# Ledger of designs, part 2: VHH binders against Riboflavin biosynthesis protein PYRD, chloroplastic (PYRD)

Target 1, 366 residues: Riboflavin biosynthesis protein PYRD, chloroplastic (PYRD), of Zea mays (Maize) (b6trh4)
Amino acid sequence: PRLAAGALSGRCQAQAAGDLDDAHYMRRCVELARKAAGHTSPNPMVGCVIVRDGRVVGEGFHPKAGQPHAEVFALRDAGNLAENATAYVSLEPCNHYGRTPPCTEALINAKVKEVVVGMTDPNPIVASKGIEKLQGAGISVRVGVEEALCRKLNEAYIHRMLTGKAFATLRATLSMNGIITNQIGKGADQSGGYYSQLMKEYDGVIISSDLAKMSALPLSREAGTNQPLCIIIAQGESSRLHIPSLSQEHASRAIVLADSPVTVEPAGVEVAVFRQIDLESILQLLAQRGLCSVLVDFREAGESFASLLNDFQEDKLVQKVVVEVLPFWLASDGLSNLAFGGSQSFPLKNLELRDVNGSVLLEGYV

## First folded at step 8 (VHH; from m1 with T112I)

Design q5
Fold by ESMFold2, look of step 9:
Structure q5 (fold): chain B 366 residues (1-366), chain A 127 residues (1-127)
Amino acid sequence: as target 1 above (366 residues)
Amino acid sequence: QVQLVESGGGLVQPGGSLRLSCVASGSEGFTFSSYAIGWFRQAPGKEREGLSSISSSGDSSTYYSDSVKGRFTISRDNAKNTVYLQMNSLKPEDTAVYYCAAGISYEDMYSIPFDYWGQGTQVTVSS
């Protein structure tokens, strides 16, 4: 195997170097794609890099829905140098017609020699059709380079395509001694902080009515961000709900989901009334409204808001959990459980951890 | 609005066959032939998997995932607003809830979203 350092031939070393080149260029595609974070929904984030003779001759990314795909920008940038080049793209090139010809046709017309694809399109309507079109035109295609990275980049898009539901992440903050707190780590909601980044990355954020009454609505402080839609859950009726941080001019930034008729201040905030509010119904409504991703921000959660999350692992309603652990030991009257009730223990998968300004941020998948 | 109803699931022995049906209906202006139909499945504890699809242009534009290619066949009968999934050589690994879904392509999208989903039908393969 290639692990035996002293036994490898020169050809094996050349293949290992070639593999590193592919991974390098695909990671560049992901970097380019991420420049459009928060701007492409319902489209995925996609990057493309054109390489000729070991040199990047063109690059591009999809900047937002309604604008050209990544391959178009990269081919335009490369010009005549695209001929006999290798095109790296983070998602299988599209093979359907819209306002412009499909990206497979653009790559064929540019006479690229080879296409390296990070991941196939997960949608069975179109899956492999782009690859097959390219191969039929005599273009060599390699698939799966940095596939895990490419899939993670677009996990919400993939979930929406496979299930028709919004991708949901649950966020909560704990003390070191395991007590749920409404406090967020120092600087987390400032520019560059993890909370500000989350608000940039999600199409919507679900909060309790108590949070909406008591605090400014969640927003990102990253430059140039499209702000998430704020979804306010109003259960246990009062006839009125006042959102003091929201001006009437910006009423479209929020919607209220209520279990009974409620008058919202400011005027112009959309209100939807349900007999019972449950997480599945919320996620379906938001998907129908065009959201691919939502964050459930577990803060100022009363008993009714917390009950939305009972057994949240069932039926794959929540895909990811983000937990911030603060470097504090909070006073406690005794042992306590998390507010997320359930009858079944389950492991989180693919746990990742990072230090964020003196706190620990844990991320894992249901 | 489009509604989809799956049927034809059940219990079958390994190596056996089943034929699933997906019947579509809609409100005013509904034209079944304009929709692409996909079949998906989800086993307990696993992610939903796309299995097969058939385009709005008919049988000449079909897709099969590697897990079912050669064993499953998708077809449609536009006169009956129905899509079928013929499932042959069934294995215990095919045990899942099977869903059909419908979508129309939209200009400038990277992929075609399935906006309409059925409730699912259970397929169980056991000896």
Scores: ipSAE 0.078, ipTM 0.617, lowest interface PAE 6.9, mean pLDDT 83
Fold by ESMFold2 at other seeds, look of step 9:
Structure q5 (fold): chain B 366 residues (1-366), chain A 127 residues (1-127)
Amino acid sequence: as target 1 above (366 residues)
Amino acid sequence: QVQLVESGGGLVQPGGSLRLSCVASGSEGFTFSSYAIGWFRQAPGKEREGLSSISSSGDSSTYYSDSVKGRFTISRDNAKNTVYLQMNSLKPEDTAVYYCAAGISYEDMYSIPFDYWGQGTQVTVSS
């Protein structure tokens, strides 16, 4: 009886082991890709691993826009060992020409035996063209290994490609009794804290002019961070706006979006004036400027800033919500402490919860 | 900078046909032939779906999603700055707001970002 089970198990184990190896190598692609978190926009994060005879012989990732793609680095790392190897890549290889030949041609010229793809390109104009090119050259292609992980890695890129707007996350902090507060949790803005990590992961952060006047601009304390662009919303602002934490040599770290002309100190900060500031227009403008992701940091918000979010679930303007619940019970004069309520109730999807240094962080999708 | 206006939506019976138009205009230096155009749709409560696209060089480079391949045809008329989506054999599942979008390619991009979008046109296929 055990021999019969062993025989079937042996054949099944060989097949299952091969599938587990595929998942392992694709997860390595995702790990490599994350080394460039905060650096690749408007490009996606992409990793590539070259495997020959069960060994990794080359690996690479896309470090930032304007640099070679992940496959080029991995093939260069593998050298001659790429021949008859399997290339794992988290996103469908490109099949378009720029200053260098497309990644499909690089893989073909290296004579790889097989390409394993995490996800197809979400862009309709290029979808499946890379896969088709490889197959036409006699290369075996498999698609969909760790696809959910690969899609989550680039959810902001996918959103931008499908909508032309930046992916938006709303961040807020609540007391235990449900009152919006301007505080963040102890240690959240220190290295390794969730707030510091968010500042690394997002291309931009939207804040009120009140926050900009009263506090240091948001930044990440993670090593090697490319700091987010600070987008300051100046609705109903007087003719002057002073940003005390910003020096002239760092003026390019901020832009001011205003509903009327405003003089900004320090000099050199870009100012854009709108007849009417609405979240959809902001997200589209930021995407056109190369941002894929934006965090709306709901702190020091007045009624005008809060109004950007009145109906954020409509037209899918905000995709994700991050709420920190602090271990405090705040005094209240009544229900007027709610910052916004929207026009309708809706459940959040894929809710996740974790402890962050004595407070609770809740994350969910709209 | 680039403006897109869809038209041709409406009510249609299952099995029927509609032809959507996307007319493009732009500021000084606008060259329609430099843009790739895509068609997308979004049904109530669902995620936006990419349907079809046509390259800046015209009909020689087109894409169709599996959900519409064989039923929908994209084409362009550069003299009129217009892209068309011919929709045949329509089904109730095709009911959605249809959007056109425009993008221009540049070197070292993984994909063409569609950064310019129209306001959309409603298509309703009655069961």
Scores: ipSAE 0.090, ipTM 0.583, lowest interface PAE 6.2, mean pLDDT 83

## First folded at step 9 (VHH; from q5 with S105Y)

Design r1
Fold by ESMFold2, look of step 12:
Structure r1 (fold): chain B 366 residues (1-366), chain A 127 residues (1-127)
Amino acid sequence: as target 1 above (366 residues)
Amino acid sequence: QVQLVESGGGLVQPGGSLRLSCVASGSEGFTFSSYAIGWFRQAPGKEREGLSSISSSGDSSTYYSDSVKGRFTISRDNAKNTVYLQMNSLKPEDTAVYYCAAGIYYEDMYSIPFDYWGQGTQVTVSS
């Protein structure tokens, strides 16, 4: 964009328009990417915007694993208008062949002038390889626009790529006086509620066997979602486990992780037996199954389930906590009714809060 | 279940060479040739760094980070379920614990998910 002739003081007083435009288009990439929330795992959420002469000429996002990358959709949308355009991409374009050519070659063949990248590939072996390929073909590359936003979009994917374990969030509900409760705030599990949104965003949810016996399995009520895999922890369960809300037709929606053989009703539910169940092994197993993210839903928990969370801040086992505080003061029989949280105190980082229909939702990072 | 075991580490003088081995094993039905293998290292107090990788069998495409390109060579012997890292012209900054990791390629991945890791082998480069 140009200023009117003679407006030199305006340019001296104003922030550079290019920086603001870059941030705007990259935020659009993130917005596009979020359309596929809950659908792309084990792939990341990625968006791409093609801009020429200050206007968007093509857009795309990665809709799910097994489908083309965001850049391909954006280039198809732009057609020949991609030539000499700037491509904004929330994640470094891939530079390896699978069954289709890499996105770096698609961008090169479209003759884009410039590529603006939100974040580099989190995998340290391939990091910068896409950028280097583009630069070697004479394309200008800028990196790091809205990087924090792009990294937060795919924090679970990044965690899996760097550690080989699923990203874990602990969710619990407290009374005002700090007592763990099994209630969820009114409306939270309905469409638009925070719990329903969490079920859309996470690849799996870890629950106690008591919750599975007593209640419907967690699910999202958002339209068009892939429901999370329900991971049921069955410690000390040496007999049959009945999951009344699950039909045999839908047995694949759950897996039981047990410390001894257990017979599950309905038939067809997978059972994995460990000599000793620990959170690290669970998170590794789930990552190997293609899950990037899991929610530990601390409801109807006994001491064995709670013990999985002892010292959960260590060894990057849990990254995030979500605590709902209900507007109730519950009866207490002492100063401490909680056996979870382990042997060490630690601060949470980046604490955020919001009002959710009369309750308070607190979120923070380990 | 895939198990990776590194070996060949040790103490070496600057300018020297070492050859690391990564031997893979697995449960019944394990097929080493379907895995890509990567080498990583981690010095005390530093983040893990990716060094090199070699693709699945057939076309043994290789990748190297700039920090090791020209000095390190990755290769694989599928008959022995082994990947090697030949490390030449070693420098004190190459001192670290070296890990191998394995991942399976699948359709239209954005990146390689190295889900299996070895325990590591120490390499020390000093006078």
Scores: ipSAE 0.024, ipTM 0.485, lowest interface PAE 6.9, mean pLDDT 83
Fold by ESMFold2 at other seeds, look of step 11:
Structure r1 (fold): chain B 366 residues (1-366), chain A 127 residues (1-127)
Amino acid sequence: as target 1 above (366 residues)
Amino acid sequence: QVQLVESGGGLVQPGGSLRLSCVASGSEGFTFSSYAIGWFRQAPGKEREGLSSISSSGDSSTYYSDSVKGRFTISRDNAKNTVYLQMNSLKPEDTAVYYCAAGIYYEDMYSIPFDYWGQGTQVTVSS
């Protein structure tokens, strides 16, 4: 005999035909927005699709900060066909005036009939103002289509707006027997590899001064990518720190956070000195400098750098964990090669696994 | 450097009211009226939620999330460097730590970042 009717009805539930069309177009907005991954910070990734008579007549996405918003590109693409069309946008259209007119006015001037919004802006200073402006101009507005997908797209932006802190991910590579290694999986740091993709997706990457002295600084090898700001933590450092992989012309790509005065080579690298360095203070400082996302790249297990990560889950300091497990069993003298420290056990949520060229990549949320 | 201090939290019965205060201070030259202020809350095990905001004094426009619209009222008193959140018709689901945050609009951005946050005040609405 087969399962009860309840199990079948749960699988067979379908969305109404009109709602399925909305979901389809909103998912296209998200797809378009992803084309700008790594380029829009501090702005969110946003896509817009203009639909008339069941047909896409214009598409656009926000390509990077300082360039037009997604709605402007989509309206330009649609031309006169935007009149009486439905505009789908993954994030509430902006309604604030600056050096350029807001997107709400662009939609109004194009005489769109309806706007479908994936999510309201999480920032309460601007939230709902775009929607109210459109409604006041006689445009029908629907909100919340594919909201979960739209929120996932911009989780770093949302976190920054709701907490004032950067969205933080902890990345590490372990041997099969749990030993931290500087080695990255084969091909991971080349174009298309997961490490190269991570470097594209984060505004900043935190590494130890030991790694900075001995290895090339983390960078993305994806074409056309803005490189992350490299945040180098120098604890117990001598009076001088040489970063051999950083040229003077690119000195602005790094900042050194030190617990004592240090002179950095090349010249022009910013140095901030603190009496005590902790993860919370680092993340808050980086958010105040405009970073929405930060990757903590835990490769070299020095005592001081590792201690920053003790209890990283507390007060939601870190949101996401990415662990690469290499197919090696490394020699160990017992506890001298601890994977991670900490005083508290906690589960990770939404765990995902994938094969990455012979290694296993584990991802989960705090 | 801006500092924010919340107060006015406590225990209240369902249907009751509380008024939260957020007092701002800063270094010499600090001008409170230039900042927009937002109220947020975080219940155990949940993400922080934006509740309400009030723009800088020149605009005075307000926002309310759907969860609190009609029940909460935000206001500011620039002479006292203070923003208030009047909370009426309180429900058990309003139990959370409440935070205020301050920010200034930056041209050419989608949104205004909140650069400064208070430590929070506990609000508990019984059973």
Scores: ipSAE 0.294, ipTM 0.689, lowest interface PAE 4.0, mean pLDDT 84
Fold by ESMFold2, look of step 11:
Structure r1 (fold): chain B 366 residues (1-366), chain A 127 residues (1-127)
Amino acid sequence: as target 1 above (366 residues)
Amino acid sequence: QVQLVESGGGLVQPGGSLRLSCVASGSEGFTFSSYAIGWFRQAPGKEREGLSSISSSGDSSTYYSDSVKGRFTISRDNAKNTVYLQMNSLKPEDTAVYYCAAGIYYEDMYSIPFDYWGQGTQVTVSS
């Protein structure tokens, strides 16, 4: 229809047509990538969005290690509409041949006009090689859009790539007056609870042998979860360890790290023996096995288990802390506190707080 | 499984040079040429920083971080199972413990993990 002078200049269609926002599309990439949380290790979580003329014409994410990369799914979804489009990707496209061609070639062959990258590859060997390949083919490349968000998405992967150790989070529960308890908050380990969500998001969980002997092994109750590897620390154990909640069919869900030879029931549970068990060696071993992240679940912990955490800040062994505070004031029958971590006081960074079914969950970085 | 030993660190004046070496060894069947090697450093109170890397012999690409590009040169000698880092025009900011690390690309991985690390060698650049 025809418009009179000075009339309907503010049509809703005109507002939508002018809004191109790199940050918006990169945040969508991160959202897509998070759909694969708990499923991609040893690979990172990656999302890709193909945009043409201000419209999303294709999107994809990397669903699991051994499956196609995010760019492949996004390009398949876009089809011919990828030509002259802008591809947003949360991590620098790979430029290495394996069984399949690299994602840089896929983007080049699709004739995309431009690629917008959230973060470069954290691996120093390959960093910027994908970007250089795309630029050499005449594709415009912008880097660093929502970089902090993209790095946070894969903080465990980045940590592993740079240090050769798994990213470690310490989890503990305290009363309001600071007394350690072995109980977690009501409903926390049920579907939708924070503990169940942690078990979905972490590649492994480190627990004491006491917890393994007396309780069900930690697991997620979220639908479709790839359960974490349960890492059981057996220090000073007798020659036998019985894990009553673990069936032989599922023996591969646990590994026992011991300071002396031990026979584990059920049969088929892997045992690794160390002369001395220390957290650094554990984190290195787990990284070598493809785990990017582990949760240290401080429950049923004795002195030997707690000693793994001595000086964790000075030794750079724990990157994140999750403390649940229960709404109880416990009677003082003795003192129990989290008196490990470093020889000096240090602040936690980027503190987050949330209500979790009447308890308070505090999260922060070391 | 894989052992890495750094050497060549020391005290140097600003503007000076050092050459670091990383010698690798492994169990029976170890093939150094299949490993990518990276150099990293960590100053007291700071995060470990990736500096430079060199791919396996089949892909001879090199990487340098912006902080060292043009000043540092990485090279490898597969016959001696050794990677070198030539460090020129050194600055006080280069003071750190320097580490080498090794990794293999497995099919369908996004990148090469550096899962094997040396013990480190100290480099000190006095102001």
Scores: ipSAE 0.060, ipTM 0.501, lowest interface PAE 6.2, mean pLDDT 84

Design r1
Fold by ESMFold2 at other seeds, look of step 12:
Structure r1 (fold): chain B 366 residues (1-366), chain A 127 residues (1-127)
Amino acid sequence: as target 1 above (366 residues)
Amino acid sequence: QVQLVESGGGLVQPGGSLRLSCVASGSEGFTFSSYAIGWFRQAPGKEREGLSSISSSGDSSTYYSDSVKGRFTISRDNAKNTVYLQMNSLKPEDTAVYYCAAGIYYEDMYSIPFDYWGQGTQVTVSS
């Protein structure tokens, strides 16, 4: 075989060490896992790569809840070559029974030599149990390779496991002169646009009843996507809600959360009535329904909808903010308040910026 | 359905001790011994972290994170529907709101979700 000499002696010798190879394979696990974006909730996205003699001999990812885990697919792909190989997994292998035996047993039975784990399970009940099982069977285990990347991949799952609530992102659109607007950028909701991509990435989207009455419900236009559940907040005196863009065939794609009984058209849309609608109870309800992530789409927000977001950072109810700034200057009768959902200033963390078809998309963590 | 109430927090000097309690209650048919219980904490501006857990009845195994191992002890009294966290050798870094949580395995989950959480109790360690 043709062996490359000196290829690892490049610009930084320390980066040519064996842990850069580990990072390479773990990043592949993350790439594989992302193929299931929008499909795995309430389960995390997980990828697995089996390596023998510096060569990938098997790959797999968890495609959706109820199907085999990533390790099972990777082991099937590797066949006999899994024996004495290294298995890279983005999340600690499970050690509990479901419809199939736990992944720890599959790895043990395949006689892998070593397992490299991106992150441990954040849940203290199960943390280290998979690792301990593997070690007890004589398998070497390393933990923490590309851990930050693996945690970012499943930030919503981690949040749900640590808090019992869905991970929440607040999305808003501003004009250049700081007016909150109900438009989104031209083309943003078409295939390849950022809004269409967001709809693929989130399990649910929360919108006002006014938006639902006036516009098409949010959806992703990405091919093969699992559409988010549309959560429509109906507060006020209306006893009837008409959702013109929703067909009876697709009634299950929406749920109405109301503060009083409401009749919804089309028929078949689930309605839940609360004495008082608050963001915390919504996020807990959605987590209990299997949603790990929710986008709060701040458009057509009347006073009642906007009040859900007052001081949204105080109780750690929202983790991430996404703001689109449009290249428009909107008319105003005077100075406009940029204040949105708070009485106290706080910095955003890990701020990032993208150019999206003539607009600017800003994102940061609360 | 299940409610958890933490107590026992407060102000303590470095090197001191506190004992936190988590009392559980539920609707008819609630069986506390079927739940695993975890303790978590969250300091201002930081991500919540899992500290310790105790399994449901039958296994009775415990877990401790490296940050608290050797200093904290978890125990449960199923007759009182209560879990305790004994915290010794407290440090200023232990200042946080402490939460207890309860969960049962869901067949299709990668992990056991803690569906029930307490409101938290403040622990402040300062000299």
Scores: ipSAE 0.255, ipTM 0.687, lowest interface PAE 5.2, mean pLDDT 83

